# Ledger of designs, part 212: miniprotein binders against p81326

Target 1, 226 residues: p81326
Amino acid sequence: MLHFGGFIMEINHISKILEKEREEYIRNKVEEYLKQGFSKDDAVNKANQSWRTYIGHRIQDVIYNLLKKFLKDSGLKVTTDKALNNRNLPEELDKVKRLIAINYGEYLFLPDADVIVYKVENNDIKIIAIISVKNSFRERRFETTYWKLKLKESPVTSHIKVFLATPDKDNEISYKCPNGKPKKMRIILEYELDGIYFLKEDFEETEKAKHFGKIVEDIIEISKKL
Short names: E, the ipSAE of ESMFold2; O, the ipSAE of OpenDDE; V2, 0.75 times the mean of E and O plus 0.25 times the DockQ between their complexes.

## First folded at step 21 (miniprotein)

Design W140 (at its last read DockQ between E and O 0.89; V2 from the best seeds 0.85)
Fold by ESMFold2, fold request of step 22:
Structure W140 (fold): chain B 226 residues (1-226), chain A 83 residues (1-83)
Amino acid sequence: as target 1 above (226 residues)
Amino acid sequence: SEEEKKIEELILKAIKLMWEALSLLDKGDYEEAIKKLEEAVKLLEEALKIAKELGNERLIKRVEQLLKDAKEMIEEIKEKLEE
């Protein structure tokens, strides 16, 4: 059995590691937008917005690859929503895509599922968990809980665990009662989701709010019950 | 201390290289993944040397585990290349 400390726990430094890229990234993007004719203020705002998108994708990639590495010996496979949206989808991934799709009458949509964990048994695919990766909570505060509720509505998807992974560097959900006052977002997210996994050291741990390094063990245990 | 800050910077650079190696491995770029991991090992060996000179047991333990992890990753990728 693999040791789940060490390398995987270093994700707790992801914000610090990636922040070193910010200054050069912003400088380059501001110059790009200025050359496109934007005002300096608009270029700065657009560059900061671009950075938030970029850093979110970088964190998703790290999480995807860590899960792929640490779950492989347990017979669990990992994919992403980006991979599921490719034009020439392999048959296995096409099945994964169909197994997480949500019906809205005449339309089918995928939930917001940055990383998907599944297993294959005798040509059957079983979706284990969906991990939503959020760098910050500025605009889409409760969308992950919406998708959990939608997945619960169908017997085909109701077993799927929905996790949130976040560095939460601004402490928007790190504590249940900061300053003695209940933090609505943390309380609701923890109540509705199957788990919150923090990519940092300092936060209030609970049975559902854990260090990211615990996610591998949790997923393996869940998979044994399916 | 200034030496502890140096060790931490070496560790963080190595971790970033290890994450990049996993991304390269996912894309099938095995030789480039090994190159990134070998760079990470060199940084971790430097960090370990400084940590041992300081006698900082916490950093020594952390770096030794990361070295083990990086070397195991190299061997795993080399096995895939030999297949």
Scores: ipSAE 0.856, ipTM 0.942, lowest interface PAE 0.6, mean pLDDT 90
Fold by OpenDDE base, fold request of step 22:
Structure W140 (fold): chain B 226 residues (1-226), chain A 83 residues (1-83)
Amino acid sequence: as target 1 above (226 residues)
Amino acid sequence: SEEEKKIEELILKAIKLMWEALSLLDKGDYEEAIKKLEEAVKLLEEALKIAKELGNERLIKRVEQLLKDAKEMIEEIKEKLEE
């Protein structure tokens, strides 16, 4: 068992660490919006919205960098949707972009792909996995599921694993049937996706619902079968 | 205990610095990445000292692993800079 060291396990503290920045961030943003002429209430609301976006990007960045680090020795590469949105792509990334594209008849569109894991063998690119990173499930609860289903419809993309990574701070999907009541979102996400990886310890573990610390090993194993 | 809380605070700060270092590394800012990691090492060394004084084996092991990881990251970056 590739004991990926203690560092990756420290991801459990991501919410706690980043939340410490919130107060200062909000204060600064409120001041900025007030200077722009917004009311106090509007400034606070906008600051809170900005924080949600900001913290989401920070979590995604941490996950991206951790995966990049821990998959490197296995010869696996990692990129992001942001990197693929560039007009001038290197050949390798252009190929990656094309290999995750979804056909809508006259148009090709990309799935939401916060992190993309791929390998290069004999100048051929194989997409291994897409990881969607969600801090909260307040919006777009099943968007990742939609993309998984769309990817599954094509023989070109059907092999691509789709994973969800989340701290699930509000325990929206941490348990299947808390207090005997089924959590619809957990059940559906677990059923439709290839895996859910939690950035915390307090969750119901299953074959598909695991701690984030397992994701590296799982991806490596998948890569060997492609 | 108060000492355990201090150790945890040091660990959390070090982890944040290590994440920042990875981000800097991705951007090609190797020098700044090393600085962040060196700061993380200092914090972890302090944490380790306190943990050893307390005799908390769990915390000792945790901090030692993080120290190893941080130092390894520094070495990897230095090797890349020499190439």
Scores: ipSAE 0.827, ipTM 0.932, lowest interface PAE 0.5, mean pLDDT 93
ESMFold2, look of step 21: ipSAE 0.832; ipTM 0.934
ESMFold2 (binder alone), look of step 21: mean pLDDT 88; pTM 0.861
OpenDDE base, look of step 21: ipSAE 0.822; ipTM 0.929
ESMFold2, fold request of step 22: ipSAE 0.846, 0.848; ipTM 0.938, 0.940
ESMFold2 (binder alone), fold request of step 22: mean pLDDT 88, 88, 88; pTM 0.862, 0.861, 0.861
OpenDDE base, fold request of step 22: ipSAE 0.825, 0.826; ipTM 0.931, 0.931
ESMFold2, last read: ipSAE 0.849, 0.821, 0.840; ipTM 0.939, 0.930, 0.936
ESMFold2 (binder alone), last read: mean pLDDT 88, 88, 88; pTM 0.863, 0.864, 0.863
OpenDDE base, last read: ipSAE 0.826, 0.826, 0.826; ipTM 0.931, 0.931, 0.931

Design W141 (at its last look DockQ between E and O 0.84; V2 from the best seeds 0.75)
Fold by ESMFold2, look of step 21:
Structure W141 (fold): chain B 226 residues (1-226), chain A 83 residues (1-83)
Amino acid sequence: as target 1 above (226 residues)
Amino acid sequence: SEEEKKIEELLLKAIKLMWEALSLLDKGDWEEAIKKLEEAVKLLEEALKIAKELGNERLIKRVEQLLKDVKEMIEEIKEKLEE
């Protein structure tokens, strides 16, 4: 199983690289909101909210492009939630979208999938994995586990692996029992998900909680069993 | 040390440029991707010079591997352009 270990491991620097952008980003956004007539307090709050959305998107983009690069020679394809929401959806992506949809009676909803890995064999599409990219766990802490449980309920989607990728800058899930106290969020996420992939070195490694550098090999191995 | 801090800054800038190049490739902006990668090569060549002056073999090997990765990306883009 081949992967280009050196460059993918540079993901460890994602938080340092992106944090260098924060000060300028916040300053520019505060000025933008002040020009719109917001108070300084409101402008600062809105700028910080905007930063949280922006940094999550930036991490997702890096992960998407790395997976696309390192999985292409294994016959695996990668797409995103944004690509699936385009108005002129190619037939292949329309099939991907339908294969991950969850049925709620009269309604169909997509799980919160940031990055989707799939393969195409004989015009048949097989979804391998979805990766949820989380920079912060302040809100919607267990949403990814909810979607895993819903995917498990159908024979069409029960095979789909659900992974979480995170820098976990604030150490919210890096350890199971920090200071001797069980961390509920880490324990539940690890139990329910198929894997957690950290974008840093400082975390408690388990069979399911690994460094992001392992994700390519894991996805390739899973794809060979489907 | 001050030299090691400089190497780190050069490496982080180069890594960011490599990620940006991958994003540009996804969008089909091949010429701009090459420009980003050529800038990364210059940064890595500077980092390699400093690492050799320090005699730090681990840093030398790390920078040489990143240089190889960047040059591979450049070659891949050039092959696509000739297509």
Scores: ipSAE 0.711, ipTM 0.878, lowest interface PAE 1.0, mean pLDDT 88
Fold by OpenDDE base, look of step 21:
Structure W141 (fold): chain B 226 residues (1-226), chain A 83 residues (1-83)
Amino acid sequence: as target 1 above (226 residues)
Amino acid sequence: SEEEKKIEELLLKAIKLMWEALSLLDKGDWEEAIKKLEEAVKLLEEALKIAKELGNERLIKRVEQLLKDVKEMIEEIKEKLEE
């Protein structure tokens, strides 16, 4: 029995909880930008853009913390791309960073990796999964699929599972064929990625499209095969 | 009902506190994490009281599960603080 099973299910309310903060956040940011000399219209636009970034980070943080907590007992470790951007990395994180790097000939670049799950065995690090967290799909709709395909091109990274976690507030990918019309983005994401995990209940479930509550079990199962 | 809305509001506040507590734990602020969780317990206990008064079994079960989870989390943190 997953310890804290009720706690994971409450992730369905993440959008509602965070949306309650929006009005106050926007008000404060507008005031800040006005003090900086921006016009009212510019201040509002900047505040809205700031909110989109902010809410994305908040969702990512919640997912990170939940995964960290629920994977701890299995001996799995969790980090973020933000943690890897430090110049002075502990040896373990430096190894993690190198093991997710993509080769572009003269250069190595990191994929977008909001959350990284890995294990340490006999001083060796094995990357298990990368979770991309998306609040909305207005921008960079297929960026996660690009990184998945790039990771597949190397024997060093080909085993890494790539998952998408989203509340999909606007129902952009919740259903494959609403009203008989295929949703291109849902179909492509589901085909290319190893899984999509929804932070809500109202979606079309498939083998790859699941509720977020299943992600812990799935990751643990994958980790046993590596 | 208005009472159900109040329960939901209490639950949402408690959940937020639980997420904040996890973040604090990640930063090593264990004492503050416990305080957040204890506040969540108070909110959940109030929600449970109202749910019981309403006789809403679904809400009772939901709140009881969350209470269990929060209390277990508090105990785990306390054990770590004693080590």
Scores: ipSAE 0.735, ipTM 0.894, lowest interface PAE 0.7, mean pLDDT 93
ESMFold2 (binder alone), look of step 21: mean pLDDT 86; pTM 0.834

Design W142 (at its last look DockQ between E and O 0.80; V2 from the best seeds 0.80)
Fold by ESMFold2, look of step 21:
Structure W142 (fold): chain B 226 residues (1-226), chain A 83 residues (1-83)
Amino acid sequence: as target 1 above (226 residues)
Amino acid sequence: SEEEKKIEELLLKAIKLMWEALSLMDKGDYEEAIKKLEEAVKLLEEALKIAKELGNERLIKRVEQLLKDVKEMIEEIKEKLEE
């Protein structure tokens, strides 16, 4: 029986909830950097950079724990790329790591996948989806599409669905044609990825661009086909 | 209204506590998770009281669903602890 159907949808308020922490966080970090000997300007810049990293990790943690909770009863398991980079990896997670690795000739590297969903059936592991979590689209706007294209290059990984989850509070990809002009970033991301899941209420909904709360049903349906 | 803003503030605080409780449960910190959830219950009960005074049916239903969700999380943790 499904629990927390209403609770998962409250993630649409995540930016508002977490933004309340910003003022105190920045103030405390500026004080810390000033005590370390940085100038006022450098301390402020470093504090803002620290906040961006911190808030991104907070959003990832919420998504990870929600998916873990809501997918458990469907026999689906969830892990993170951080967990997969630990030295003493359990056998199950070592297999997950191997199954998402990208070949660069003599070298194998993991894609940037914040959250990984997989299932285990009779010693067989199937990777269902990877979810990249983006708070903003400053420098690596199309990083997620790069990893989707790399995963498509091998029949071992080509089935893996690649999703983007984002609050997109600055509306960088929320609409396809703002002011009547196609928004390149939204169009390309939607075209190349298997889905975009917004952590807010107000965006242009399409077959691939959806509210985050629908990701659980989508993942379960995909898993039935593997 | 200011009453509706107060309800929203209480709800957002409770939701954050529920997310923190999930993180604590993942780490096996069940006693601390229960403390977070019990605080969330208090906030949601306060929000429900105000929503009922306003007669706002949509807010009442939202808060009642969240209360149901929190209480089920608490029962889940208690079941694990008594194993």
Scores: ipSAE 0.807, ipTM 0.920, lowest interface PAE 0.7, mean pLDDT 89
Fold by OpenDDE base, look of step 21:
Structure W142 (fold): chain B 226 residues (1-226), chain A 83 residues (1-83)
Amino acid sequence: as target 1 above (226 residues)
Amino acid sequence: SEEEKKIEELLLKAIKLMWEALSLMDKGDYEEAIKKLEEAVKLLEEALKIAKELGNERLIKRVEQLLKDVKEMIEEIKEKLEE
């Protein structure tokens, strides 16, 4: 556990660190959109939208790299949905892609899989977990739940754990019953998913809702049972 | 205190550099990753100095742990470059 201690816990500051970039990013994007002929109001709106996408990718990238680093010694491998969107995939990644595919009869589609953890044993690939990374829950609140339910419908994918990782800046799912009122989103996500991992300290901890610092150990434990 | 705020600022900068270094490593840019990590070491060493002057044991431990992590990352990259 000592190997994971200091650096992984610093993930709590991800929102603060990335938000420092916002002002400069917005300024630059506004200038870019103005040069493209957009009005000031349109440029600002587009810049804000771009920032939301950008910060989401940055958080995902940090999580991906941390998991890759801390799972390496256990022999576990990490990839992303972006890496799987290539026409020419290495054999290993092609197999990973196929093993997470969901059957819709005439078609196979991939779930949203920001981070994918898998192991290779005797040339066989076993998918261990999919981690969805969400910065905010303004849009597609139950999308991760949908994919979890779909993965459960097939014996090929039913074993795959689905986790949510989030800083939850707006405290949308940090607590189950703030002020005595149930938070529907927290309750449903916690019920349907295999775990929720918070990139902060201020949240209600449960069996399934944990600090991100525990995700490495949890994944390793799951891996041993497959 | 003002000194504690400075320490925190240095730490946040160092952490950002460490994340950037990981991304660079993933892309195979090990030389640039090392540069980022070396800069992080400098920031953390400054933070450690201030923390020791303040006698804040909590901050000292936090900074020392990060220094250890950064140095280990540098060594891992160096070993990879020698292979």
Scores: ipSAE 0.799, ipTM 0.920, lowest interface PAE 0.6, mean pLDDT 93
ESMFold2 (binder alone), look of step 21: mean pLDDT 87; pTM 0.850

Design W143 (at its last read DockQ between E and O 0.86; V2 from the best seeds 0.84)
Fold by ESMFold2, last read:
Order: sequence, then C-alpha cells, then structure tokens
Structure W143 (fold): chain B 226 residues (1-226), chain A 83 residues (1-83)
Amino acid sequence: as target 1 above (226 residues)
Amino acid sequence: SEEEKKIEELLLKAIKLMWEALSLADKGDYEEAIKKLEEAVKLLEEALKIAKELGNERLIKRVEQLLKDVKEMIEEIKEKLEE
C-alpha cells in the first residue's frame, strides 16, 4: 500500500485542500485587525502572516497524524514540538526533549523539530528522525541545514536523520536547475539534509528528494539499523 | 469533464475529513472522529458510483483504495473506543 498510492499519498493535494479555507480566514482576520484599530494595509499584512502560521500548523498536524498512523505497527512513536512544550510533560516525552537538545556550552536548546520519530527499546529511547515542515522558503531559508549540522557535531545526536517536508507550492526548491540555472536552495538542502519529502506531485525526484508517501518505508528501514 | 470535476471535489472533501478524523482521534474524540469518517465513506461511495458510470479505471482504483483505507480507520478507532 505504501508504494502504490492510497491515503498517505493524498497529502499531495494538501495545498489545494487547505487553500479553500484561505478566503474566509483572511476575511475574518482582516475584520478582527480593523476592529483593533489597524489600517486596512496593516490589517491585510497581519492577516496574511497569520494565515502562513495557521496553515503551517495545519500541515504539521496532518504530517504528525499520518506518521503516527503508519508507523505504529513498526513499534515507532511520534511526537511534536507542541507536545514537548506542554507544561504537563510525561517522563517519556521529557527524555525525548532532552535527547534532541543542542549543546551551546552551559545552555541546552531544542532545534526546530516539528515532528519527532523515536523508539523505545530496553527501557531506552532512541531518536530516529526529526522532520522540519516548511510551507515557504521566503524566511529562514537554510534553518533546517543549520540544525542538521549542529546535530552532527555530537556523537550522541549525529545518528538523528533530519528530513524536510514541504508542499513547495511556489516551486522554490522543486527543481535543481530550472531554466538551466542551479537553484542554490534546492542543491544545498538536498546535499546537507538526509531527505526532502514533497507534499505534491510535480518535482524533480532524486535519491534524497521523494514523494512524502515514501517517508514511512525510509524511517522503518533507518530504525532497523539503529 | 464536469463529472471528473465532481469526483475530485468529493475526494478532496473526503480526504480532509479523514485528516480531521485522525486529529480528533489523537485528542481522544473517538465518536466525532468516527462521524467524520462515516461522512467520508458516503462521499467516496458517491464518487465511486460516478467513476464507474464514466468507466474511468484510474479514478475507480483510487476511490476503491480510499474506501478501503477509511473503513480500516473506522475499525481501528472503534477498537480504541471500546477500550
């Protein structure tokens, strides 16, 4: 079922499905900001920014729940950055949080890990992969590569696979050499990350750049090696 | 075609309901999740009927697979509800 389509592959339509919510969302947010005293131009800009945040969270939720569903029978567990920031954090999730922390001398900080896949073996937790979900590359273009490089600096975290999942609606990284010119973002992201998983049909597929539906098999294979 | 556009609209709505059901089940709202999935079944059955009338084998296979997936999801969530 994983190779031949099915429910997980329908994520290729996520941009189209969620875009239908945009008009009503923007209208409601513009009205809200106008009532707060913002100018029309400011209200529109704020509403568009609010939409980007909202849609990013919606896409993360879909990815989280799909991975949770399709990895459960392999003994793999999935959590999110939102769950790790809860005030009532269970011991298991507190351990997950500590195991992805990056050391900055006397300080420990979490990477931007939107979805985390881990397993529990012999009463120990092993982090398998983190997935960064990016709806757009207009801001923080190479943040995911930064976190991959930081994780590689320590033998405790160097095994953690770092994946990027993106609809890439605007084709910012979908092709290596569109119009015959190298696309820096695509080339660097593909080189540095362990994989890029597209939430759409049309992109240049490579060994590291794949349809999202293939992520389950990849994660299961990686987990068997750890 | 107008019929193929109708099938696509039904499929996209059903898929969204399936995603919403997973989110509801994650929060423990099993009864509402099942309600969403049963609605998705109805949409997919309508889409399948139209696809069969058209003889569009690609759409038929896609809808049949989604029906299988959603029915599996319903059974999985019902088991959780009974626990």
Scores: ipSAE 0.848, ipTM 0.941, lowest interface PAE 0.6, mean pLDDT 90
Fold by OpenDDE base, last read:
Structure W143 (fold): chain B 226 residues (1-226), chain A 83 residues (1-83)
Amino acid sequence: as target 1 above (226 residues)
Amino acid sequence: SEEEKKIEELLLKAIKLMWEALSLADKGDYEEAIKKLEEAVKLLEEALKIAKELGNERLIKRVEQLLKDVKEMIEEIKEKLEE
């Protein structure tokens, strides 16, 4: 039993750890924007926007590296959409890129795929899962769902699992019916996606909504069926 | 307790360093990755000492597990440096 227990569970602290950097980051960015000639209010707003982007990338990077580490012994490989966004790709990554592409008639486009898990067997590549990482749900709330549905439409991509990983800091999708009121976003995301993985402890657990610590085992199990 | 808070602070710092080390290693910066992991070891050793002094078995186990993980990471990266 691959006891992924200790280090992977520490992901619960990701929001707390990264938020400690916020004050200094904002201060530095505000100063930068003031030097560029922005007003104080504009500088603060821009700094906050920059922070949201920055922290999102940091969370994605942590998740990517954790998955890469903990899936390595299973022979599974991990890449990112950023790595695929190159003109000249190694053959393996070029194949990965093509295997996640969505057909729009005259054009092929890639889904938003923060993390991609795949295996290589006898020079054949099989895409196992795409993990979308969301720090907040303020924008593009159902974008991941859209991509899941599009991937499902093709026999080439229909087998690809789509997971959402989030700390859900604002508790937007942590519970289905808090105070008896259904949270539409949680219900729809859970219904349409193959799983939601929380980077925290305080959430309503279901068959499809789990702690991030379960994602490695789930991916390995899926990989065995492909 | 104040001591438990100190342990938690040390753990959070160590975890951050571990994540950063993984990122560095992924980029091929193995030397800097090892340096961060060695620093994490020091923090965790300090945390372990305090946890043992408190007799907090839960914290002891948590820190010991992280120490094991960090040491394993160091060895894995060292192996790549020899490749």
Scores: ipSAE 0.818, ipTM 0.929, lowest interface PAE 0.5, mean pLDDT 93
ESMFold2, look of step 21: ipSAE 0.824; ipTM 0.930
ESMFold2 (binder alone), look of step 21: mean pLDDT 89; pTM 0.871
OpenDDE base, look of step 21: ipSAE 0.783; ipTM 0.914
ESMFold2, fold request of step 22: ipSAE 0.842, 0.832, 0.845; ipTM 0.938, 0.934, 0.937
ESMFold2 (binder alone), fold request of step 22: mean pLDDT 89, 89, 89; pTM 0.868, 0.871, 0.871
OpenDDE base, fold request of step 22: ipSAE 0.815, 0.816, 0.818; ipTM 0.927, 0.928, 0.929
ESMFold2, last read: ipSAE 0.834, 0.846; ipTM 0.933, 0.938
ESMFold2 (binder alone), last read: mean pLDDT 88, 89, 88; pTM 0.869, 0.871, 0.867
OpenDDE base, last read: ipSAE 0.811, 0.818; ipTM 0.926, 0.929

Design W144 (at its last look DockQ between E and O 0.70; V2 from the best seeds 0.72)
Fold by ESMFold2, look of step 21:
Order: sequence, then C-alpha cells, then structure tokens
Structure W144 (fold): chain B 226 residues (1-226), chain A 83 residues (1-83)
Amino acid sequence: as target 1 above (226 residues)
Amino acid sequence: SEEEKKIEELLLKAIKLMFEALSLLDKGDYEEAIKKLEEAVKLLEEALKIAKELGNERLIKRVEQLLKDVKEMIEEIKEKLEE
C-alpha cells in the first residue's frame, strides 16, 4: 500500500506556500496583459483577479489529491465538478453527475461541488459528500449553504453531506464570537453545513468545525452508515 | 533567526514538491512523482542538518518525521512501478 504518514497535517502550510508564488505570478501576468494592449491599471486588476482564481484552484487540487490518496483504501472514490463538466464522460462519472444535479424546471445544473466523494457497489453509485473549497469569503459568501439547502429539497440528494474546507487566512470565520460579537458568517455557515474543515491550527473548534486532518475519518464513518 | 528562516524556506519548498508529487501520482506519472519526492528528500536533509546545528529539538523531530514519510512514499511508488 502507499503510505502517507501524518502528511495530511502539512496542509497547514498551503497558504504560505502559495503566497510565495504570488509576486512572480502577478509580475508574469501583468507583463502578459500589457503585451495584449491593456493599460497598466487594467493589467494589474486583471492579474490580481487571475491570482485569486489560481490560488483557489491550487488549494482545490491539493485537497482533491489528498482525499483521493487517503480514501482509496476504504473503497471510496473522489472526483471534481470540473471533471464532471467534460463532454466525453465515462459511464461511472456520468452517473455521478446525474446523482448530484439539481432540477430547475427545464434545466439541470450541478451545484458548485468542488470535490465529490462517492462509492460504487455492484455498479450502484452512492454520493457520500461534497466539499466546497473557499480560499476567501470576499464573493459568494453563502453559496455553499445555498447548495446544501437545494440538495435537501429532494429525497434523492438529501443524504449528501456538504462540507466547507478553507485556510481562512484572514480569520473571517475562524471564531464564533471574536471580542464578544457574534460573527454572522461563521454562525450561519456552521449552522447550515454538515461541517467546516480548517487548513490551519488557529480556529475555534466545535463539533462541526474541525481541523482538515479529521475529514478522512468523518467521511469514512459516514460512508459506513449509507 | 536567519537559520530558522532558512529551515522554514527549505520545508515549504519540500512540502510544495510533495503536493506536486501527489498530483503526478493521480495522473499516473510515477517516475516524475519520484523525481519530485527525491528532490524533497534533499531539501529536508539540508533542513535537518541546520536544525541539528541549532539544537532545536522540535524542528529536528518535525523534519525527521517528514523525511520518513517521503522516503516511505518513494519506496511504495517504486514497488508499484515494478508490477
């Protein structure tokens, strides 16, 4: 078997690792946009927007690869919403896609479910959990709670656990009542979601708010009950 | 200290390489994954040397555990390649 030891805890360093890439990334992107004819101000704005998308994708990739590695021995499979958007889907992934799709009348849409955990038993697929990966809460702060509520509306998807994984570098949701004042975002996210998993050590731990190092055990335990 | 900052730099580079190796493993690129992990070993061995010179027991144990994990992963991937 491939062994990982305690490496999942090294996720604590992901924000610092990526921040060291930021300056070089932005310089390269500004140069690229200037060559395309953008003004300097526009090039800088576009580069900063590009950076935010890039770091989100990088964190998602690390989480995906860690979960795939650690859940493999338990018979659990992992995919991403981006993989499910490919037009040439193998049959298994097409079934996964259909099992998480939300009905809007004439239209079917996938929730923003960055990472999806499922199991296969005799060609039967059971969706266990989706994990939303958020690097910051600047935009679409409660999108994950919206998708949880939509999944609860149908008996076909109501069992699916919805988790949030975040480094929360700026401490937007790390504590429930910093300085005695309730933090609305943390309170609502914790109330509505099935769990919040932090990619750092400095946060207020609760029954639902844990270190990311616990997510594998939690997913495995949930899968045994389904 | 400046030496502790050097250790942190080496550790972050090694951890980045380990994350990259996981991505390569997912794509089935085992040989490149091993290369990334071997590079990480070299960085961690350098970090361990500095940590021992400082006598920082906490850092020494941290780097030794990470080295153990990386080396185990390299051996497991090599065994998979022999199949």
Scores: ipSAE 0.683, ipTM 0.864, lowest interface PAE 1.1, mean pLDDT 89
Fold by OpenDDE base, look of step 21:
Structure W144 (fold): chain B 226 residues (1-226), chain A 83 residues (1-83)
Amino acid sequence: as target 1 above (226 residues)
Amino acid sequence: SEEEKKIEELLLKAIKLMFEALSLLDKGDYEEAIKKLEEAVKLLEEALKIAKELGNERLIKRVEQLLKDVKEMIEEIKEKLEE
């Protein structure tokens, strides 16, 4: 990719950039919760939890914007699950929403889909990929895997690639067998998902585990086969 | 070195502005996006100056690439605004 190649690589620093905001954010949130009548300890705990949610959304937004920018020239479109939660959707997004829905008999539910990549050809929509963005794996470690497996069960959704994007700041899944011991989470995620993309350089690269900089090319290649 | 730390600080600030500019573009705030990118250019130019003074070829290359990217982004936005 000739354009903005340096910029996409700088995603490696996103965690560091956002971490600089933490002190001020926490201070402000603590003050807010104290005003609401919480104890100091409760306020701090709530502020920390709020920060985790906040930073997750910020990383997701960056990934969304990068993908949107880099995939535009290829004619691919990008949306988010948040955009699909509207009651009054444009026809195109309504179709996208329906095409990622999972059947539970009497009910249809959407998978967790932080970022959705699709193309429009002759008024037909093809879903290409869903990207789940995880800042940490403290909670719901295999949720993305669950959705991948559910999508695979239907001929309507079985072609949809599911990717995980993460800075993996705590090195929870960066290596398969550090010190000769298998990391269960890394092995399972890599096995079940179509790819893992790291927002850093210090990880064990495999066929499915790559640097985030490769995701654009991979998505474009997949799109050509649909 | 202290100078290298300064370069890295400038780079991080510039990169932050670039990400913010992308978000603004998504919202249709093109003028504000350009302003942020222009500020990023200034920071990167300062970083480049320091890097050249240090003779650090790796940092020079990194900063030059980012400068190129930012300037191209600005140009693309301006072209779109003229249409």
Scores: ipSAE 0.759, ipTM 0.898, lowest interface PAE 0.6, mean pLDDT 93
ESMFold2 (binder alone), look of step 21: mean pLDDT 87; pTM 0.852

